# Ledger of designs, part 17: VH-VL binders against q08179r182to404

Target 1, 223 residues: q08179r182to404
Amino acid sequence: KLIEIRKKTSEFLHETLEESNLITYNTIENAEKKQKFLNFFRKLYSAKEGKIMTFQHDEISAIAQMFKNDSVLDNLSRPQLAAMSKFMSLRPFGNDNMLRYQIRSKLKDIMNDDKTIDYEGVESLSQEELYQACVSRGMKAYGVSKEDLVDNLKVWLELRLRQKIPSVLMVLSSTFTFGGLPKENYSKAFSPLAEKKETKSKYDDLLDLYYDGILQVLSSIPD

## First folded at step 4 (VH-VL; framework fv_prolgolimab)

Design b5
Fold by ESMFold2-Fast, scan of step 4:
Structure b5 (fold): chain C 223 residues (1-223), chain A 119 residues (1-119), chain B 106 residues (1-106)
Amino acid sequence: as target 1 above (223 residues)
Amino acid sequence: QVQLVQSGGGLVQPGGSLRLSCAASGFTFSDYWMYWVRQVPGKGLEWVSAITDSGGSTYYADSVKGRFAISRVNAKNTMYLQMNSLRAEDTAVYYCAKEGYSYGYFDYWGQGTLVTVSS
Amino acid sequence: QPVLTQPLSVSVALGQTARITCGGNNIGSKSVHWYQQKPGQAPVLVIYDDSDRPSGIPERFSGSNSGNTATLTISRAQAGDEADYYCQVWDSSTYVFGTGTKLTVL
């Protein structure tokens, strides 16, 4: 049931995200950050126009860090807020501001839990705690091995706590995992540059997948 | 708007006890971790304790573990530090501090409370 | 216990740029935060997450963090900047403060 709900809400969010200006160039204060933002989206537009481009992880993180949870939530429509609420296993209720409050509260709970888990170590979690942690973060958990749940949670903590990716973008990126392929092989144009390694681990594969999801969210912004 | 108002402190003999209080206003208290940081007069800052937003987990510096107990009552917007078995080296100004929005740092601090442990 | 090393003191002329360093093994992989403390007052956050400024902190305060050194930069120094400055990181199970730097504005 949860999987079905997440798939439906993901499909809706993917289709409508381009209608939302999640960040305005004018909200970026620092001149160097503004230039990085412009350069990134010029590169992104070139990729959308058919030029094959490669995006580095640090490049994606630098741009994602410019977003604020409240600003993103303020620019989502009521149907998008309701879909995000349902995706996060909340019961959507009330007007736009009440939905934003519910989502904000849930994101704050997850952020506090992230800190506690990171402090104590992922390995300190029981099987049930690990499962619930992954479910609450929008990850697939039914039929997923313990090793995969551990790796997914470690990648989440790396992106959230060390790369400082806003939790709202993390949740939106997770919808690309449940919603299947985006429009017209759109993900084919966006490949994060893999770090040079002789052997690639499952953790590295998951990290690339999450960065791809973040890049897909960023690519949904028309500027 | 955000304010942390401290109370308690004073002179106490070695082996004695004191409880410090930190009353919060201007933000949703139950959404943030809270901290105690101390400073020996003329010296640097030292982290003492942390408490999660719900109060379900507490953390302590090795120097105070087993002697100090941090707690909070979210309904009262107040945090406490119960200090037992006090030693001369616990003499310091104690600050309560609020977690920043991302985490791992202290965005607002109380005014500080002097605790002097001396005979 | 991890140690964050700061210079004991730094002097800067009025209107010039002061740089205060915070040294720690692999500190560039951690988020560094900076506090200003004036005599008899509580610390005030001036930089968080390496380079971000809280509301009310002027743009002449900036931060950077890479490799083994984080730096707080105060451009166009003013008399009111004279204070002690502390760097801080969250390191596994503890919150570590730097040794502190006294900034004198000449």
Scores: ipSAE 0.006, ipTM 0.516, lowest interface PAE 12.4, mean pLDDT 82

Design b50
Fold by ESMFold2-Fast, scan of step 4:
Structure b50 (fold): chain C 223 residues (1-223), chain A 119 residues (1-119), chain B 106 residues (1-106)
Amino acid sequence: as target 1 above (223 residues)
Amino acid sequence: QVQLVQSGGGLVQPGGSLRLSCAASGFTFSDYWMYWVRQVPGKGLEWVSAISDSGGSTYYADSVKGRFAISRVNAKNTMYLQMNSLRAEDTAVYYCAKEGYSYGYFDYWGQGTLVTVSS
Amino acid sequence: QPVLTQPLSVSVALGQTARITCGGNNIGSKSVHWYQQKPGQAPVLVIYDDSERPSGIPERFSGSNSGNTATLTISRAQAGDEADYYCQVWDSSTYVFGTGTKLTVL
């Protein structure tokens, strides 16, 4: 049932994200950061028009880091807030401010849990603890091996704690990857030469998949 | 606006005990992890302990594990460090510090409390 | 346990640019934070997450982090910038501080 809910809420969010002003350009303090932001989206719009563009992980992270959870949530409509709440296994309740509070509270719980897991080590978790951690973060977990759950959680912690990707963007990126929608069915933002990189691990493949999800969220932002 | 006011400290003999306090104001105390960081006079900074926002998780540097206990009372906006079985090498200025907006750094520090362990 | 290596001291002429390095294996993959400490005072955060400035810190302070070296840059150095500077990362269940650098403004 959770799978069906996540599919439906993902479809709705994908359809409506382009109507949201997820970032206020004027909020970006530094002139150099503003220029990086403009250059990144110019490059991204070129990719949407069919030009082959390469996006580096650190480039994606730098732009994603400019987003703030509160700013994103403040710019989501009531139906989008309700959809996000349902995707996160919350029961949407109350007015707009109450919905934002519920989502903020859940994201804060996940962040505190991220710190605790990272401190203790992913390998210290039981099978059930790994399963619940992955489910609560919007990952596919039913029928997934312990090894794969560990790898998924390690990638999440790398992006959240080391790369400082905002929780809201991580959750929204999960909506683009949940349901088996491969990148090759959408924009071709990857370099054609990326496949030639030698000895790529399964962890590296997952990392690429998560960065692609983040890129898909960013690509949904209107001109 | 954000303030961390420390109390406690003093001279104690090896094997003795001491409790430090850190009173917070100007922010929602229950929303942030809190820390203790120490500095031996004339030396660098060393992390000592961490406590989660609820107080449910506590962490310690290997050098103090089993001897020090961090705690907090969110209703009083106060954090504590109970120091037992003190050693000469624990002599330092102890700072309480608040977690920043994002993970892994300290945005505000208390004024520091000197703890001297000597015979 | 990982070690963050800083030069013991750095000297800079008034109005010139000071650069303080923080060396660590693969430090570019971690977030580096910088603190300023004047004698008898508590540390003050001057840079967080590699390059971000807290409110109230002059734009003369900037940071970078790549490969095995993070750098704190202080442009147009002033007498009031004279202090000890510490880099810091979170790593493997601990908070690691650099060895510290004394900045002297000539």
Scores: ipSAE 0.007, ipTM 0.579, lowest interface PAE 9.0, mean pLDDT 82

Design b51
Fold by ESMFold2-Fast, scan of step 4:
Structure b51 (fold): chain C 223 residues (1-223), chain A 119 residues (1-119), chain B 106 residues (1-106)
Amino acid sequence: as target 1 above (223 residues)
Amino acid sequence: QVQLVQSGGGLVQPGGSLRLSCAASGFTFSDYWMYWVRQVPGKGLEWVSAISDSGGSTYYADSVKGRFAISRVNAKNTMYLQMNSLRAEDTAVYYCAKEGYSYGYFDYWGQGTLVTVSS
Amino acid sequence: QPVLTQPLSVSVALGQTARITCGGNNIGSKSVHWYQQKPGQAPVLVIYDDSDRPSGIPERFSGSNSGNTATLTISRAQAGDEADYYCQVWDDSTYVFGTGTKLTVL
């Protein structure tokens, strides 16, 4: 049932994210960062218009880092908050502020768990702990090999702890994986990244996949 | 194996108070949301209140907000409904119920407790 | 807040198929659950998540949910199936029950 819930909620979030302004340009503190933000989104706009553009991991991380969990959640509508809550295996109940609190609390628990897992090492987790950690983070886990679960969790920790990508964007990027539909509308934005895949390790392939997911979330922001 | 045993119903005058209890066994009580659902004799089912597994979140139907208080003591495997400022329209059989495996349905119900509000 | 509309009563001949509907705007996007209630007894879950049966519920009970209508289907109806039937959805902020249907087995 979880897989079906995640598919339905991720499809809804994917379709409706374009209605939300996940960050306010004027909240960016630094003139240089504002210029980088504008340049990045002009580049995304060009990709949506059919131009082939290449997005570097460092570039994606720099922009993603400008987002704050609270700011993103403040700009999601009630139906979007409810969908995100359901995707994270929470039962959404109450008003907007209560939903935001539930999601913030869950994200905080995941962030604290991330630090503990990183300290102890991903490979120290039991099979059940590994499965639950991946499920809790919105990853596909049923029918996934232990090796793949380990790799997915290692990539998550790299992006979250070392690249400092906000956990809310990480969760939203996971929703695009559960859509199950061709990413044709955004394929032009992602095709330059695919051109780099001639010889790569599985870890590198997963890292690219997660960055593609983050890029898809960012590309959903209205012009 | 799963059992919900209710107590605490009775006759009360308008404006009075009454507390219902629901004792759970056969499952890990602290892992499940719990509910109160009522039914006016001869009428349909109406959701009244919900409480999260930890007891940290409580929710109420508009008709009972500010008058009813749901609570639970996980160490005792027991849930309560404190009913204050009772009205004639609160007359009903009150059921406690346990959340199912997935969200939003009631897989096991208590036997029901009749609450009559009249002078 | 949504309203779930059920027929007041449905009659079915012994051994035939009964269908009880639950109407609601875009109900197909929600999970529908069904309860059976006999006089003087607590409700019993007979279908959850549109079409799943709890342990102990016979295969004669099935469910579907699409568009604006959910349906509980009782095949090869038996005298013991006489009861009130309620559909129910969780609507993000509340739990909504249908108006209830009395099933009579003739």
Scores: ipSAE 0.000, ipTM 0.447, lowest interface PAE 15.1, mean pLDDT 81

Design b52
Fold by ESMFold2-Fast, scan of step 4:
Structure b52 (fold): chain C 223 residues (1-223), chain A 119 residues (1-119), chain B 106 residues (1-106)
Amino acid sequence: as target 1 above (223 residues)
Amino acid sequence: QVQLVQSGGGLVQPGGSLRLSCAASGFTFSDYWMYWVRQVPGKGLEWVSAISDSGGSTYYADSVKGRFAISRVNAKNTMYLQMNSLRAEDTAVYYCAKEGYSYGYFDYWGQGTLVTVSS
Amino acid sequence: QPVLTQPLSVSVALGQTARITCGGNNIGSKSVHWYQQKPGQAPVLVIYDDSDRPSGIPERFSGSNSGNTATLTISRAQAGDEADYYCQVWDYSTYVFGTGTKLTVL
């Protein structure tokens, strides 16, 4: 049931995100940050047109940090709010404000849980707790090894707590990572060849995958 | 095999009350939202009420809000519709129904219970 | 309250294809479900999520949904298909049923 729901809601969100203005340029207070934002999206649109561009993790994080949960949710349509709600294992019901409230409440619960897990350590979680934590964050969990679940949670916590990626962007990026591999051109574009190691860990691979997911969400924003 | 068995219909005077019951079997009752849908004889289907899997959230069509109360007892695999302040317009066959796995539709229905509101 | 408009009746010859439409503003952005109801019986789900069939429903039943119109298609019509058919959508605040279509198999 959950897998089918997540597949369908992911497909719908992937199709419709380009119709949404997830941020208003004028919400960015600092003129220097506005210029960085504009330069990033010029580069991103060049990549969408088929040019090979590289994106460093820190530049993706810098732009993602400019987004606020409430601003993103305010710019999602009713069907998109409902799809996001379903993806997060919430049953949508009510008007737009009720849907936004449900999503905000769930995101706050996840944010509080992130801090608790980080404090206690991912390795301290029981098998059931680890499974539920991954499921709650939109990760594939059924049939996934314990070590892979641990790595997924560690990557999530790195992006949320250290890189300060907004929760709403993390959930939207999960829809791109849950459904399959990211688009080949984006993966090639953001991975700098010079820094690749011969013995890459699963953690490093997952980190790259999540950054590509964030990049996919950002690439859905119209100019 | 999924079954929904209804009871509690009948004839009642305007302003009166009736309680409908829906007994479920063949699935994990506490995992699914449940519904009431009614149909005036010879007319179309109209959604009446919804109750969450835990019973913690209830929803009503505007036409019955404040008069009807949906409830469930998961330990008994049973759902109820308490109908108060009944009007002639409430005369209908009432169906209980189970939600499908992907939400928002009714995959199994009870046999229906006729409620007649007249003097 | 949104309204889903269906033709009052549709006739189809035995073995031919019947098409029942469900009209609604921007209905293609919603999931449409279809129910069959025979006289004196409860409705039976025949199509859910625009085009999916429940277990036990013949392949000759199919659905589509695009723009402002959803369609239930019944191929190789049989006498036993004679019934009322209702479309239904969930708009996240209400459950809306179509006006219903009586299918007659000639």
Scores: ipSAE 0.021, ipTM 0.600, lowest interface PAE 7.7, mean pLDDT 83

Design b53
Fold by ESMFold2-Fast, scan of step 4:
Structure b53 (fold): chain C 223 residues (1-223), chain A 119 residues (1-119), chain B 106 residues (1-106)
Amino acid sequence: as target 1 above (223 residues)
Amino acid sequence: QVQLVQSGGGLVQPGGSLRLSCAASGFTFSDYWMYWVRQVPGKGLEWVSAISDSGGSTYYADSVKGRFAISRVNAKNTMYLQMNSLRAEDTAVYYCAKEGYSYGYFDYWGQGTLVTVSS
Amino acid sequence: QPVLTQPLSVSVALGQTARITCGGNNIGSKSVHWYQQKPGQAPVLVIYDDSDRPSGIPERFSGSNSGNTATLTISRAQAGDEADYYCQVWDRSTYVFGTGTKLTVL
C-alpha cells in the first residue's frame, strides 16, 4: 500500500534527517556562494532558536541550488537511503552504492520526463498519465482530483526546471508534505513567504508548502 | 483467480542439477516481481531469490549465489529456478511467490515443490 | 544477517486473544508482514505493511509495529487458527523471516 509506505518512510526520514550532514561546506564552489550559504544558515539557526525570521522564495532557491543530488545521496545513511527508495516506489535490492545508483537513475528519468511534460503542457496529459507522473514524484495522488494533480505537477515543474531545485531536495521536501504536517508547525520558527497575499490560488498554496518543506529539509542540517 | 502452479521437484544426487518451474495465471505476470522461498521440512522459511518484473534484475541469498539462477519468460507467464551444484543443505520444499501490490511481501504462494539432495 | 526473533510457541484458549511477537533492532522503521502456515500447506499472507489485512482474512487478525517489536494479535481465537506464524521484513538486499511461532489453540 503506497500511501502507508509513504507515510511510514516520510515519518522515518523526518525523524532522522537531523542526524545526517546533507552537504559539507567545502563542496560549495566559490567564496561568494560560501558566504551566502553561511549567512542563510545563520539566519535559519536563529529562527530555530525562536527568533522571528522571514524567508523569501528566491533566497531559499538560491541556497537549495547549491546542493547536488550526488552529494546529498552520499551523505545519507543506509536506513535513510532505503526509506527514500521506498518513498519513491523503487524496489531496492543491493548494497549502498546500488541503492544510490538506483535513486540517481530514477531522479534522472524523472528529470527527462519533466522536460517532456513541460514541452507538451501539463494540461495535455490524460488522467492516468497525470496520476502516474504525480506518483513517480512522491506526490499524493490516490483520490486526488485531476485539477489538484495538475497543480501539483505544475509546482514541481516550476521548482525543478525554473528554480533549479535539486530533485533529491524535492523528494525529501515531499516527505514533510506527505506526512501531513500542520501549517502551524511552519509558522512557529519561520516562513518562506514574508508578504501576506489577500487572495491565493491553490497553486500559490502548494508553492508555499513546497518551499516550507525545502526549509524543513535545510533546517535539519546540523549547525 | 490468482494461481501459481509449480513443477520440477525430485530426488537428485549431490553436485547434480534440477530446474523448478512456476506457472502463473490470474494476474498480469509482467507487472510483478517474483520470488523463490524455501523451507527445510520441519524448519522455518528462507528467502532464496528474486527477479524483477522485466527479468532484467536478479537477486540471490548468499547461500545459493553462484549456484542458482532465476529467470522468467513473460510471454509464457512462467518463472524458473535453475539449481546447479546442489548440496545436502539445499534439501527443502521450494515455493514460488508473487510480490504484493506494494513491494516487500508475498501475497500469493505456489503449492511448493520438494527437492531432496541425497545419495 | 539480522535475525527476527519469535517465541517458539504460544498457547491460547478458544475465544481468547493470542499475541505473537517479532523482535528486531529498529523493526518499527520497517514494514512487517505476517504469514500463517498450516501443516502440509503453503504459507498464507494474513497481515501486510504492519497492520493491513488481505481480502478474505477475518478482522480478528490485526498487527502493530513500533520500536524493536512487531505484534500479530488474533482475537477470539478459533481451532482453525492453530498454525505456524512467521513475521517477515525487507532489509535492503534481502528478505528476512522470523524464526516462527507455533500457535496452539486449547
Scores: ipSAE 0.000, ipTM 0.433, lowest interface PAE 15.6, mean pLDDT 80

Design b54
Fold by ESMFold2-Fast, scan of step 4:
Structure b54 (fold): chain C 223 residues (1-223), chain A 119 residues (1-119), chain B 106 residues (1-106)
Amino acid sequence: as target 1 above (223 residues)
Amino acid sequence: QVQLVQSGGGLVQPGGSLRLSCAASGFTFSDYWMYWVRQVPGKGLEWVSAISDSGGSTYYADSVKGRFAISRVNAKNTMYLQMNSLRAEDTAVYYCAKEGYSYGYFDYWGQGTLVTVSS
Amino acid sequence: QPVLTQPLSVSVALGQTARITCGGNNIGSKSVHWYQQKPGQAPVLVIYDDSDRPSGIPERFSGSNSGNTATLTISRAQAGDEADYYCQVWDSKTYVFGTGTKLTVL
């Protein structure tokens, strides 16, 4: 049932994120960050128009870091908040502020867990603990090997704790990786996004996949 | 307004025990990790201990592990540091501190409590 | 445990710009936070996440972090800026503070 709920909520979010303004340009504090933001989205919209573009992990992180959980949640509509709540295995109820509170509370729980897991080491978790951690973060976990669960959680912790990607963007990016493939136009425009490395680990492949998910969320921001 | 008010310091002999308290107000105490940081007079800052928002996870610097115990009572908005088997090198001002909104830093600090360990 | 190295002291003339460095291996991959401490007082957060200012901290305070060096910059230095300054990072097993820098405003 969870799998079906996640597929439906992901499809809805994929279809509707383009209608949301997840960040307001004028809230970016300094001139250097504003210019970096503008340059990134010019490049991103060029890619959406079919031009071949490549994106580096550090440029995606730099832009993603400019977002704040509260600002993103404030710009999501009630149906989008309800879909996000369902995706995170919450029971959505109440008005917009109640939904935002539920999501904020869940994200805070995950953020505190992230710190605990990182301190203890991912390899110290039992298979059941790994499974629950991955499920809580919107990852595909049923039928996934312990090795793959470990790698997925390590990538999440790298992006959350070291790259400082906001947890709300991480959850939204999970809808693109777990809940189905991106829109066909985005897939075609972004197919050459990552440079292939000759000596590349499974961890590096997962890191690329998560960055692609983040890029897809960012590409959903209206022109 | 966020406030952290400390109590419980003093003079104690080597091998003795002290309990420090940190009373919080102005924020939802149960939503934040809490910390103890100490400073030997005239020296730098040293992290001592951390406690998760629920109190279910506790962490310690190697220098105090096995001797100090951090705890919290969310219903009372209070955090504690139980210090046992005190040594002369534990002499310091002890600060309680609150986690910031994002990870890994201390946005508000208590006034500090002096702990002196000497004969 | 990683070591964060700061200069022992930095002097700045009133109205001039002070720069306090925090050196550490690959510190640019970590978030650096900065605290101001005046004698007899608790530390005060002045910069978090490399370059963000808490409410109430003047815009004269700014931060940067790249490679092996993070920097706290205090422009238009005032007498009230005289204090000890500490950088800090969170490494997964510990919270590491810099060695501290005494800023003297001449």
Scores: ipSAE 0.006, ipTM 0.549, lowest interface PAE 11.2, mean pLDDT 83

Design b55
Fold by ESMFold2-Fast, scan of step 4:
Structure b55 (fold): chain C 223 residues (1-223), chain A 119 residues (1-119), chain B 106 residues (1-106)
Amino acid sequence: as target 1 above (223 residues)
Amino acid sequence: QVQLVQSGGGLVQPGGSLRLSCAASGFTFSDYWMYWVRQVPGKGLEWVSAISDSGGSTYYADSVKGRFAISRVNAKNTMYLQMNSLRAEDTAVYYCAKEGYSYGYFDYWGQGTLVTVSS
Amino acid sequence: QPVLTQPLSVSVALGQTARITCGGNNIGSKSVHWYQQKPGQAPVLVIYDDSDRPSGIPERFSGSNSGNTATLTISRAQAGDEADYYCQVWDSRTYVFGTGTKLTVL
């Protein structure tokens, strides 16, 4: 049932994210960072107009780091907040502020759990704990091997704790990776950095997948 | 303004015990992980312990595991370090510190408390 | 235990640029943070996440991190910049501090 809920909430979020202003230009503190932000989105909007562009991981991370959880949540509509809540296995209730509080509390719980897992090591988790950790982070876990669950969780910890990607963008990214590719022509307009390796690890494949998901979230921001 | 005010410390014999306190103000204490970092006089910094925002998870450097206990009382905005079975090498200035807005660094520090372990 | 290597001391003339290095295997894949400590005082965060400045830290302070070396750069050095500087990373269940560098402003 969880799979069905996540699929439906992912589809809804994909279709409606373009209606939301997830960040405002004026909240960016540094002139150098503002220029980097503008250049990135000009490149991204060129891609949406049919040009094929490539994006480097460090480029995506630099832009993603400019987002704040509270700012993103403030700019999501009530239906989007409810969908995000359901995707995170919460029972949505109350007004908009209560939904934002509920989501913030869940993201904080996940962050604290991330730190705990990182302190103790991913390999210290039992099969059941590993499965639940992946499920709670919006990862596909049913029918996934133990080795792949470990790799998924290690990639999450790398992006979240070391690359400092905001939790809300990680969750929204998961909706794209869980629900498949976004619809429309713009999904064909951009690709990850196309470096070819003879033997690419599962970890590297998952890392690329998460960066692609983050890029897809960023590409949903209105021009 | 964020403030961390420390108390406790002093001279103790090897094998003795001391409890340090760190009183926080100027931020929502229950939202942040808290830390202890020590510095032997004239030497560098060494991480000692960490406590989660709820107090439900605690972590220790290998050098103090089993001897030190970190705790917090969110209702009082205060964190503690209970130091047992003290050794001469535990002689240091102990700092409490607050986590930054992201993981892995210390954005505000207390003034420090000297602990001297000597016979 | 992982080790972050810093030079024991660095000297810089007033108004010139000081560079303090922090060496570690594959440190470019980690987030590096920098602290300033004056005698008898607690450390003060001057750079976090490789290159970000906390509120109140002058733009003269900047950071970089790539490969095996992270660098704290202090431009237009002032007498008040004289202090010990420590780099720091999170590494698999521990917080690792550098050996520390004494900066002297001539």
Scores: ipSAE 0.019, ipTM 0.618, lowest interface PAE 8.3, mean pLDDT 82

Design b56
Fold by ESMFold2-Fast, scan of step 4:
Structure b56 (fold): chain C 223 residues (1-223), chain A 119 residues (1-119), chain B 106 residues (1-106)
Amino acid sequence: as target 1 above (223 residues)
Amino acid sequence: QVQLVQSGGGLVQPGGSLRLSCAASGFTFSDYWMYWVRQVPGKGLEWVSAISDSGGSTYYADSVKGRFAISRVNAKNTMYLQMNSLRAEDTAVYYCAKEGYSYGYFDYWGQGTLVTVSS
Amino acid sequence: QPVLTQPLSVSVALGQTARITCGGNNIGSKSVHWYQQKPGQAPVLVIYDDSDRPSGIPERFSGSNSGNTATLTISRAQAGDEADYYCQVWDSNTYVFGTGTKLTVL
């Protein structure tokens, strides 16, 4: 079913994401942002070389915001686009541009739904509406309590609408967190974030998981 | 080149009605949320209303809720603001505006339409 | 409810740097956008998402946002920069505009 499809497509995307250049440095508009971008990836490269580095949510958000959905989609291969399409419960068909259009259209639908839910308030949704919203965003929802569905959706809205994390990075991040990842899909460089655990709410735990996933997506970029 | 061209303003008595129009060109109108923002002469900007890209969801500032109705006809690339039960405090220049690349800001604005509510 | 407070007016000498502030509780956690408005004209977006410039806006315009204060910085001020400037955030279920600042270029 859906869970099996999502596990298989997540595995494939994790295995192949390093083959894609998700952004071009030269697309970044201003000198201050270029410097932040370079500093972040130097730090990330140092972490990959075994140096212990701590990544704050603010710095991850600042870099993630520099990515555009269209640019990321343009740099994914056809098999990766097909896998992402399947993960999002779409039927992949056509050439690369048709797949990009299909994914772009679905991301736009989710974004419009995000704005509507945020305006009305997450608590205004029925159990069925909460379930469907979470499923549509690549979240685990089967057997999840209403309280946990609410927390999941609130975290998504915080990252998407307030932190301005691009939809495509959120979906790719979800593939790193879905199904209780194999260790091969969890980088040792990100362990300091996971080890911050002292006393955390479910909301804070979910927020950390999404940021960890985003960091893993960013770490797949060469240079 | 993005353009938003407004029409429909004027002088109206308290309790009267007016309909404002905003004609869009230079972008795929059906892909963007659209907004109305007003400005009392000599004062600051105030958000009035928002409409989703499909027209299926509409939102209003508390000050106009129940009196104003936002709508759009994507086939005509046009958005409307139907203003009913107008009050003196509704006197303002009304701007239509387009959402930016991301949610939360207005990247292009119409020229503005003056609405005067006075006897 | 929340008011984004701006100074009523700011003066800057030609060629110098102007800074216009926008104060709000935890504004650094929100995306701040800036608009320029000249008399009789519609507002023009000059900065979005704290620090991004739309096409056509000179690099002399920059923005920052941290803590309780967002700042619009206009370097090498020109006569044509004289205008009213408004900050804006999306807050909860509404779009909140600042009180506005009149920039005078001396």
Scores: ipSAE 0.006, ipTM 0.572, lowest interface PAE 10.1, mean pLDDT 81

